# Designs tried in a protein design chat: VH-VL binders against Photosynthetic apparatus regulatory protein RegA (regA). Part 17

Target 1, 184 residues: Photosynthetic apparatus regulatory protein RegA (regA), of Cereibacter sphaeroides (q53228)
Amino acid sequence: MAEDLVFELGADRSLLLVDDDEPFLKRLAKAMEKRGFVLETAQSVAEGKAIAQARPPAYAVVDLRLEDGNGLDVVEVLRERRPDCRIVVLTGYGAIATAVAAVKIGATDYLSKPADANEVTHALLAKGESLPPPPENPMSADRVRWEHIQRIYEMCDRNVSETARRLNMHRRTLQRILAKRSPR
Key: E = the ipSAE of ESMFold2; O = the ipSAE of OpenDDE; V2 = 0.75 times the mean of E and O plus 0.25 times the DockQ between their complexes.

## First folded at step 17 (VH-VL; framework fv_teclistamab)

Design aa4 (from r6 with heavy chain S31D, light chain D95S; at its last look DockQ between E and O 0.30; V2 from the best seeds 0.57)
Fold by ESMFold2, look of step 17:
Structure aa4 (fold): chain C 184 residues (1-184), chain A 121 residues (1-121), chain B 108 residues (1-108)
Amino acid sequence: as target 1 above (184 residues)
Amino acid sequence: QLQLQESGPGLVKPSETLSLTCTVSGGSISDSNYYWGWIRQPPGKGLEWIGSIYYEGSTYYNPSLKSRVTISVDTSKNQFSLKLSSVTAADTAVYYCARELWLGDYYMDVWGQGTLVTVSS
Amino acid sequence: SYVLTQPPSVSVAPGQTARITCGGNNIGSKSVHWYQQPPGQAPVVVVYDDSDRPSGIPERFSGSNSGNTATLTISRVEAGDEAVYYCQVWDRSSSHVVFGGGTKLTVL
């Protein structure tokens, strides 16, 4: 583990990871442990909620798609039990609407998969509007642009006119873009 | 459990295109945590990575093969494929498909059984 | 462009410890993964991220990585460990998966 990361983390280094993909969860847990976090893991909504209620952590990473329900339920418990918990939600490709909903109910931020441990750490520890580190496998330029538009659309509560204003784009151009599926 | 199975012709003529399909069962190819890869091994030789694909369509190819290789995915059939053009005897190998677990880099956590493809006249 | 170097073979008596090396420039800054390939079979991952084991891999398999050398260590070697072992990294600069040439472990 890096000593710089331990200094930045402060005194409480507890981290709860919630994801039902066991190989991914195990790999991420080991990677975060090497970065100075003290890990607990859960593979279900029920298990995640139980840990959040009994031992609310300083940090959490929550996958929204879980076998027994929606990770938003874990985010709610975390925020209720520990108001200063820093919560990052991991979301699948194309699920930005659900990620924005998570932030509205108390998640600190979200990341799109595929992600790496440096991106997760940066999102947990970000102290302002700092630019996240470059991803190891960047999305195509068209996909990055399309996801930016979708993010603004969801932040505007799917209001086409407001989204067009924020993007400095004609409304009908935006409507045509929104009618398309994600670029490959 | 998740399983991968290679399929395709075992014999290909020189200058033609080698075409293989990997079928994923016991899990979904549309999984944000994984890439899907092709690796080959000439008889008695080492492993050579050919390339990888994410279910969204992004590809990475071995630079030594890049001009001849195409990897594609069909999420509706839960499978991905390899095409290697202009083959020679040097392309004779066991071809494996694999699931690649990503977290800033990847390793092959599940492998197919492999299929021998022989290139000969 | 990035090259991994492995010895072609290692021989060890049953019960001893086998050490298989993987050399590369500044390999200690990369995550190293190790695969076991028994004769006539597909590879299986035995160590990932330098030192971590998948479920089902016994604790006698271990790994380390620092400087220019990563090492797979197999303690209390058994006849069933006889296989070819490959190291592998991801080279970020070339977006390329790189395998070592393989090391044949022989158990005398």
Scores: ipSAE 0.726, ipTM 0.890, lowest interface PAE 1.1, mean pLDDT 87
Fold by OpenDDE, look of step 17:
Structure aa4 (fold): chain C 184 residues (1-184), chain A 121 residues (1-121), chain B 108 residues (1-108)
Amino acid sequence: as target 1 above (184 residues)
Amino acid sequence: QLQLQESGPGLVKPSETLSLTCTVSGGSISDSNYYWGWIRQPPGKGLEWIGSIYYEGSTYYNPSLKSRVTISVDTSKNQFSLKLSSVTAADTAVYYCARELWLGDYYMDVWGQGTLVTVSS
Amino acid sequence: SYVLTQPPSVSVAPGQTARITCGGNNIGSKSVHWYQQPPGQAPVVVVYDDSDRPSGIPERFSGSNSGNTATLTISRVEAGDEAVYYCQVWDRSSSHVVFGGGTKLTVL
């Protein structure tokens, strides 16, 4: 993780991290600070919302599974308070559907755990595809998930094991998914 | 507070299989931020990583031990286990289980106290 | 296989600064973690991600990593700092947790 990646941050480098895992939160926060972000951290939905309301950041990383609730609530507040906020949601395998929902409501991207600071940073700073307006016929959640999996697979140089790890899913499950045609 | 505790026989005969279990308390083994690892230390020697497992069952093994090592996880019991087959005196060591925090790589942030396993006839 | 090299021993007088090195090919591109292992005890992380300290670890412990060498620095060394110190990295190419050979710190 000590790879010197040059990232272009905006003038506002404020980043809110929301995660109820303190060791993870601390480690991620420090990693992001080293990358030039100015960090605020929250360990609950309540705290995340409070910070988002009081000081809406330019960037946010939100875990969807929090002890006191759903990180989507924080995402909603962020979108309301600062529509240009770049939000990356983190999720375990079991919450992929929720992650897709998060993107639908305005999150920039989602990452499955485990994710590293570089991945998070890339996701936050990705200049590319403004979430196209919801297509008239939005892809099914399954298709979105499938495409995401394919994307990650390609990013991992088609390493199934690495992809599975990054997607927090069983290798066999991933193999099955990769073997299937694109869902409708 | 998260605690890890190794358990298993302290004595194993040559050619047999060493079997240890790590019991996790004060936290869930299904936490997606962590791997769970085994590390050993022969008497008077350094640390050697044996392998790691993710809660969903994905494993990494030390290449030097891969052929003999099996790590498994039981999320229902909040435990993970180590099996090392065909043991010799060279496998005599203190065996540690540890929680491995992942963020692009691993470090072991919580360790068990370790358990001595002696391979002797 | 990726290899980490540590000096087998370092000696320092109380109150002085100890420096323990960990050599590895382009180790500066990796995250280095350091563990303290007192005699008869389990290892404890004292520095992670090159220079970060866990809660409860004194500020006397610091780390740096650049080029081919990572360094653990222990300032104002105390008798209680006597231990074996290990550096550790994750080698992505081999998916391998790699430990250094350990450095015994003796407080004179």
Scores: ipSAE 0.601, ipTM 0.826, lowest interface PAE 0.9, mean pLDDT 91
ESMFold2 (binder alone), look of step 17: mean pLDDT 93; pTM 0.954

Design aa5 (from r6 with heavy chain S31D Y60K, light chain D95N; at its last look DockQ between E and O 0.32; V2 from the best seeds 0.55)
Fold by OpenDDE, look of step 17:
Structure aa5 (fold): chain C 184 residues (1-184), chain A 121 residues (1-121), chain B 108 residues (1-108)
Amino acid sequence: as target 1 above (184 residues)
Amino acid sequence: QLQLQESGPGLVKPSETLSLTCTVSGGSISDSNYYWGWIRQPPGKGLEWIGSIYYEGSTKYNPSLKSRVTISVDTSKNQFSLKLSSVTAADTAVYYCARELWLGDYYMDVWGQGTLVTVSS
Amino acid sequence: SYVLTQPPSVSVAPGQTARITCGGNNIGSKSVHWYQQPPGQAPVVVVYDDSDRPSGIPERFSGSNSGNTATLTISRVEAGDEAVYYCQVWDRSSNHVVFGGGTKLTVL
């Protein structure tokens, strides 16, 4: 069965992508361009905010984890400058708390990696309530914990010892957790 | 530099389970930007995607092979594995592991050298 | 299932331009990736996302994608370009990585 997706973009097709992973940013930008968006990219919170202030886009995809800060700051600027901006926050980790915060301040939706360009597009173009409905199958507490651990692990440059220290847990315990699949 | 290396038996008997492991070096399998995939190539034929796995354990499989394929990941060992059950001569192929970039339009940017697996009695 | 169609073979003289096509229903809406596989070797990406080149791949390799046809173009073909070339897409509906049948490029 052939893939047949129709996306209805508004008159303003401007899309801001904010992510400090350059290769990722480039690929996502290209994928979104292919889907009809007019792209502008930022690799930092500072740059994202600057662009958001100068040229508020109709759409935005913002990574919450950035080298120079929190993507939430960009979300705030976008909401201030253009309240109708459709914002999707995209994170590589299940930073659920941060994602919830983003939605509370006006993000349209939250996506966790992996999320393909179609999913991103759908999230951006979703019609309906300002807040996404709660997921049909919310993550378990264990999953949330696991995601948090993964996030900290990445923030520590995948240093198990440092991660364990910061999480106030035994190294061996952390290793076991990291070796396992994500909980349901 | 990221490198992938396949390992496992080169000979499997019919009806048995083919088992391979891919060892990733020079990078972490827990990178959220990638899937980890298996592709095979029968002698003299084209490439066939078998399936891929995300570091957290989510999988996607070729529909034609789904019933026989199991892919797993071990982040502690920086490895992921393939099991193909009920093999026949048709499963004789060079098997490649590869790193798969997502963002909706997936492709394999780093490949192992491949390992020949022959199904024979 | 989504199907990619490639010619089984293309022949070109050294220094000339080779064009390898990849046909698929509305393939222009998908991102097409191209792999080069020399004899006895693993595939290597030569073009990804329709037209982008990985580092280390010569500019002689280029890609385009529109409508129902993607094309890999190899300019100034060299003997070393002799290989089988595969196009590849991802089909969302089936969550399936799909390869073309491959095109053997022969340098005359």
Scores: ipSAE 0.552, ipTM 0.806, lowest interface PAE 1.2, mean pLDDT 90
Fold by ESMFold2, look of step 17:
Structure aa5 (fold): chain C 184 residues (1-184), chain A 121 residues (1-121), chain B 108 residues (1-108)
Amino acid sequence: as target 1 above (184 residues)
Amino acid sequence: QLQLQESGPGLVKPSETLSLTCTVSGGSISDSNYYWGWIRQPPGKGLEWIGSIYYEGSTKYNPSLKSRVTISVDTSKNQFSLKLSSVTAADTAVYYCARELWLGDYYMDVWGQGTLVTVSS
Amino acid sequence: SYVLTQPPSVSVAPGQTARITCGGNNIGSKSVHWYQQPPGQAPVVVVYDDSDRPSGIPERFSGSNSGNTATLTISRVEAGDEAVYYCQVWDRSSNHVVFGGGTKLTVL
């Protein structure tokens, strides 16, 4: 069967989208409405938290970088108000460190931007925790090393001194690496 | 409001490299929702997509032009650029830059005003 | 590579409805976007994802897409609608943005 046939919604079809980019938010909202969701949108952390507190949805898609703060604050409210909410975070940082942070705070899954509406829907409706398929375009050695450092940094609760100690490297070296974008 | 403006030489000699820059104002080029593209239009003819770039550096190119095209981005200047090598008279066109909203495919939601580049001896 | 076919021109009287077609093999499975280009100006998107309008585009611009034909419909045509209209898709197989050849709308 085609992937379109696996998009089955539960009884509660409510979906909150949080993203401060109005053209993107509108395009994604229209695409998700066509897939059967009942949409509510927010363009800020403050608006997203207010909706999550007042009308906690069955589903949420939250952008982590917002002008008024970090979308993880919305994820935290969503998880507290509705433990069974299916929360997918969208991030412009494709690093595994960002994924670890999102899962630590209670997100169900993450997607790296750019992503399409089918990928978002699949992530919202995924029922099991299975390993993702092996990548068809494997990371470079530099990217693998960078991803490992990011993972350890997040595990150390973003403490540079502890991360450097665990990685057995100078603190200044680690700060330089953490300031760079992902290689490859 | 977000605006795009093309700049560069309006006259290029055959066999040389056409170089254009697009300056983004009223918004950031470092935006994960968008690609940044170049489209051209020969005088009196239709639109032809040249290629697109994501702010982290990933590119997609028109297969017909791929061997001659380089698109690059400079996030510190809020700019992206086109280089088209080995030009001929057939490369004479109005060149547009555009913001491309991605959700599994592109549409160009903001366009520059366009700049005419003439390839002539 | 994927080809989009548009009629070269369409003429319509003011107040009437213009329909501009975009033909392509199985185009109904793709998202179709439409651009208006007035004479001497840059294109502007008027419809995206087959039938959706950007903010600021009036409701009289609408679209449909099924089978091998997408259609841009402009109801209550005005003189200011006179322009060339392009359809556009993304072809996943060739990783390529494809434009139709353009249709000149003339308001009589």
Scores: ipSAE 0.701, ipTM 0.879, lowest interface PAE 1.0, mean pLDDT 86
ESMFold2 (binder alone), look of step 17: mean pLDDT 93; pTM 0.952

Design aa6 (from r6 with heavy chain S58K; at its last look DockQ between E and O 0.45; V2 from the best seeds 0.72)
Fold by ESMFold2, look of step 17:
Structure aa6 (fold): chain C 184 residues (1-184), chain A 121 residues (1-121), chain B 108 residues (1-108)
Amino acid sequence: as target 1 above (184 residues)
Amino acid sequence: QLQLQESGPGLVKPSETLSLTCTVSGGSISSSNYYWGWIRQPPGKGLEWIGSIYYEGKTYYNPSLKSRVTISVDTSKNQFSLKLSSVTAADTAVYYCARELWLGDYYMDVWGQGTLVTVSS
Amino acid sequence: SYVLTQPPSVSVAPGQTARITCGGNNIGSKSVHWYQQPPGQAPVVVVYDDSDRPSGIPERFSGSNSGNTATLTISRVEAGDEAVYYCQVWDRSSDHVVFGGGTKLTVL
């Protein structure tokens, strides 16, 4: 899927990745390059802000936890310098409340790790399929799980069997989750 | 510089449980980008994946071994462990732990030195 | 269950090019990773995601993956390249790691 998958992108294909995990950053950068993006990478808040100021990208993927601070500072600069930048925040499971805050200050969406490059690409390019805006209160763990399931479901073109396989759960379990109203 | 080190008994009697621990140093096991895996290699044979665990507890197991294997993680000790029950001579192997970098699939980007476990009466 | 097939051995003279194959049904749709295991040592990754190299791996190690065959290519082979080489994928349909059987590279 990786090398044979081609996404049609607009004229500006610039993508900034910010993550202090160099092996992950390198792997993700190469995967996104194969999908048609033109990459710049940063391993710190300071590097990310400098690139965002000098060469504001069309797309960005930002980790919130960095050695020199909080990735929210990069999100803020990106929004200031390029209002139409599509920003996805990647975050570990335990940082979901901070991810909700990132969306409120201008990130386009968030995505829980562990993730794959197709999920990242879908989140960057999604149009007219947005989830509801985040509430003012921090999102519950049940709501985060529900939102993740919904995102995978849409990525799989609403195919229950493929979604269940991707999520490593039984199809019947997924059907029950999809039939319920969003947790609060 | 992240390092992995296997530890545990090198000799296990048939029908007993093989228990190994992998200690992670120079980095945190609570890393969102990685799974932590066990791979074994019987003498003169190839690599066989046993299973993997994410630091929050999600596991994947080799179906051939799933009924006998349990992998667990202790984030407070920066360790993960393997238990393989009802061992036989066929379970004699070098056992490796590994860090597995995930992006929709994973590869083992850091390996331990390996530890030989012999199953013998 | 998904199967990867490798030749048991390959022999090349120093300075020549070694090609090690990894066969699998529609392997071109998967990401293939390659490990080098020198005698008596733990494996180390030399190529990941078909063709990408970790830091410290020289460009003479390269990879490709198309159709039903992935290939690890080692140009200008040196005596120090003598090792067993394994290919590996993640089989998403079964959520398993699958290794090939290994190929012993002998440098004549």
Scores: ipSAE 0.783, ipTM 0.912, lowest interface PAE 0.7, mean pLDDT 86
Fold by OpenDDE, look of step 17:
Structure aa6 (fold): chain C 184 residues (1-184), chain A 121 residues (1-121), chain B 108 residues (1-108)
Amino acid sequence: as target 1 above (184 residues)
Amino acid sequence: QLQLQESGPGLVKPSETLSLTCTVSGGSISSSNYYWGWIRQPPGKGLEWIGSIYYEGKTYYNPSLKSRVTISVDTSKNQFSLKLSSVTAADTAVYYCARELWLGDYYMDVWGQGTLVTVSS
Amino acid sequence: SYVLTQPPSVSVAPGQTARITCGGNNIGSKSVHWYQQPPGQAPVVVVYDDSDRPSGIPERFSGSNSGNTATLTISRVEAGDEAVYYCQVWDRSSDHVVFGGGTKLTVL
């Protein structure tokens, strides 16, 4: 049993998963059910939008790359229908820019694949993490840290999960750092 | 439907390098949801994981085989390959390629049929 | 290295329930997966993530995992269930896929 992280879910435990990979979707759905979510699944943008419109959930996990389109469209519908929806977008490495865009339009967070169910759950339930404290030392320390993180990231073949593990860092934090341009 | 097929020589001489290729059909190897693994089974024995690769090239190897194993991926051909160097009779086995579904833990949801590789002079 | 221990064999009469155990240190904190391997065939996953079943796998197959023991349960055993069954985990500390030694299920 995956470390039963006891997550405090809200009164509304509804979760929409959108992914066109059926085996993955099924596994993720079951994993999330075990964590207390009430699941609906969609295997397309069209289906995701339909569900989001009809029954806007409290939580959503959306793959951005779908066969029939962009998962951002589902995110938009969710934001319109239920502004308090906690949305986590899942994306492969090649879609990080899109994931950033998703956050800009109202997604709670994004996770790069591969990600596990605990990471997804944490992302869904995470209370607005305070911005990392300003670096004690100006530009030089930040640059050093950024460079170090980038090096480790490259050494991990740009695997965010592995990098986060090695850095003993939260994936979300790492993703934020990686999304930032090189500090001047 | 996703299918995996192993290919390569069925006979390898001692001290040579075993080389196998797994061809993936009915789906893309460039999926962010999966790893691609090699598992072997000596005759009459159990399953042994050899290693796995992500489509981006990240590899994980069995520590007992790490020094001799190289796994690679060719996304353009929708294939991934296994090289095992310095083979001995102990490396005689049915070799399977498999798709590994990752969600915190790995399991193999699709397997090839396996190919017998015999190490013999 | 993380080790999984299975009994080498289990025998059961048709219609009865077979239970195959997989022992491991604190295995209950891991996800256990089970494979069926008929003679001369490739393994097929029958249970994943302790208790989940892939599509096409009969409900007769079920899994549980707690403490130091995972169990594959096959109810109403049929002749076609005769196979070697393997448990498998991912050892996070070593990034290692670990298989049990396998259990031969014989249907009497």
Scores: ipSAE 0.844, ipTM 0.936, lowest interface PAE 0.6, mean pLDDT 92
ESMFold2 (binder alone), look of step 17: mean pLDDT 93; pTM 0.952

## First folded at step 19 (VH-VL; framework fv_teclistamab)

Design bb1 (from v1 with heavy chain E56Y; at its last look DockQ between E and O 0.35; V2 from the best seeds 0.70)
Fold by ESMFold2, look of step 19:
Structure bb1 (fold): chain C 184 residues (1-184), chain A 121 residues (1-121), chain B 108 residues (1-108)
Amino acid sequence: as target 1 above (184 residues)
Amino acid sequence: QLQLQESGPGLVKPSETLSLTCTVSGGSISSSNYYWGWIRQPPGKGLEWIGSIYYYGDTYYNPSLKSRVTISVDTSKNQFSLKLSSVTAADTAVYYCARELWLGDYYMDVWGQGTLVTVSS
Amino acid sequence: SYVLTQPPSVSVAPGQTARITCGGNNIGSKSVHWYQQPPGQAPVVVVYDDSDRPSGIPERFSGSNSGNTATLTISRVEAGDEAVYYCQVWDSSSDHVVFGGGTKLTVL
């Protein structure tokens, strides 16, 4: 990790990751350690709450869909125990109502899967303008636009240049939209 | 423990379509953290990625094969499939399905045992 | 298309250290993953994200990646390490998986 990233984290670099997918959790934890965070991990709501109660972290990334319940319960404990905790919620396709609920109870931001470690880091460290609005039910405008772009891309036989021309956007902008990450 | 099993005909005639199915057990194909891929290996040769699919249908294909390949997913059966059209002897290979763990890129963290498909008259 | 280059073979004495290279233009900017394929078997990932090990892979497997070369290092090589080893990246400019050609490790 670069010294600049460690400086941006501040004095407390503690990060709690909560996700019931062990291979993903391990991969993300190692990626975040390389970025200067000090990790604790939990694979359940119960484990996440126990860590949040005993050792409230400066940062948290919480998956909302866990086998033993809803990750919102961990978000609530985190906010209660450490009001300045920066909390990013990871969410899957179609979880607009859950993301809105997470923000209402104090999540700092949310991020849609699939995601990468740079996106997670930026979401944890972002201020102001980078906070997307909570989605609502029905499907968010970003998701509707994503689906429309995917359909046009398929109609153009997955030709990026032709798709970009049809959508009146720059090719590089379209490539970013077509990346594997789906919007929230 | 998640397991992958390839199934389909072991012999395909030239010009026909090679069709394989991968059955996922011990876990769900509808996971947001994973892509599901096909990789092949001609006898005595190296690995060649064919393509990958996300459970809601987003795909990536090897451009050398893109005109002939279709990968699809059936979440209700916990399966994904490969179709490769207009096959020739060059398509004879062991075909593997794999789970691909994503974090900005992916690696194949679980592989099927592989199935030999021979293209022969 | 992005190309990964591996030596076709590497020989090593038991107990010694094997180093298997994977060359690519600016490969140091990519995450490199390594697979072991014993004869007649499916590949198994032994290193991911340049230097990390999946659960169950012994500590003697390690990796590094800088500049134009990634390296898989196997210390205290055993006869059971004989296999073909493949490196793999994701090429984000073209959204493709790329494998190296494979390196056959022989333990003499």
Scores: ipSAE 0.772, ipTM 0.913, lowest interface PAE 0.8, mean pLDDT 85
Fold by OpenDDE, look of step 19:
Structure bb1 (fold): chain C 184 residues (1-184), chain A 121 residues (1-121), chain B 108 residues (1-108)
Amino acid sequence: as target 1 above (184 residues)
Amino acid sequence: QLQLQESGPGLVKPSETLSLTCTVSGGSISSSNYYWGWIRQPPGKGLEWIGSIYYYGDTYYNPSLKSRVTISVDTSKNQFSLKLSSVTAADTAVYYCARELWLGDYYMDVWGQGTLVTVSS
Amino acid sequence: SYVLTQPPSVSVAPGQTARITCGGNNIGSKSVHWYQQPPGQAPVVVVYDDSDRPSGIPERFSGSNSGNTATLTISRVEAGDEAVYYCQVWDSSSDHVVFGGGTKLTVL
């Protein structure tokens, strides 16, 4: 892991992390602090929303699947309270479609787990059409394809027929793929 | 509180396959925040990483053992398993399962108590 | 393969400071993690990501990493600190989790 990367943060360096996994949250928080962010952490949707309402941050990293609900609710509050907030959604394979939906409602970007702190930082600070650095451990071709399909599906407002047409595949094939878990 | 427990035979004959299972309790193996790893320690020696698996089945192995190692996960049972084929006396060790945290780098934050496996005729 | 080198043993008197080194080529560019293993027990992480401590680990435990050497420092050493300590890294080039050989800390 490259710890010496220098990123240009704005004058407001406030970052909200929302994840219900304490060990993970703590590790990510420390990593982001080392990168210059000023951290607040939340371990629930309720806590995330409360912080977002009281002290809307310049940056936010939000897990979509939380014990008490959907991280999208936090994203919505952030967009309402601070439209210029840079929001990155972290998600597992089961919520890729939801992550894409989050981007549609105002999230800056989404990252699939596992990710590293540099990827998170880059996603938070990326402007325009800048490409992220290549991952050290790229996903399998099947995983990439699956995520691509999910992205297109969401872009088509979850219209299977339109998605199938754009992907040049049979509708039943797409339905089967959408019904399955993420591949390795 | 998360707990890991190794189980399997403590004695294996040479050339046979060592099989162990790690049962996870107090948390889900399907968490996207962790890998699940196997580490071994020969008597009186240091630690050696065997391999790790992600909840959807992505695996990473020690190159020195890759040809003999298979790690699998059963999310329905909240377990993951180790198979080591063609064992010799050199494979005698305490075998640990562990939870691995990822963030571009990996370390083990929760360990099982370990189980001794002896390879002997 | 990437190799981590530790001294086989370090001795320290109670109340003094113990320093355990972990050598590796350009280890300062990696994240180093440290484990404590008491006799007959499983390892426990005491420092991760060079200098961060898990909850429940005393502030007496600290870590640093630069150049070719990482160091675990244990201040105000107690009898209960007697254990074997392992450093560990992940080598991205080979995708390996690598452990050092371990250092036996003896409290005199």
Scores: ipSAE 0.865, ipTM 0.944, lowest interface PAE 0.6, mean pLDDT 92
ESMFold2 (binder alone), look of step 19: mean pLDDT 93; pTM 0.953

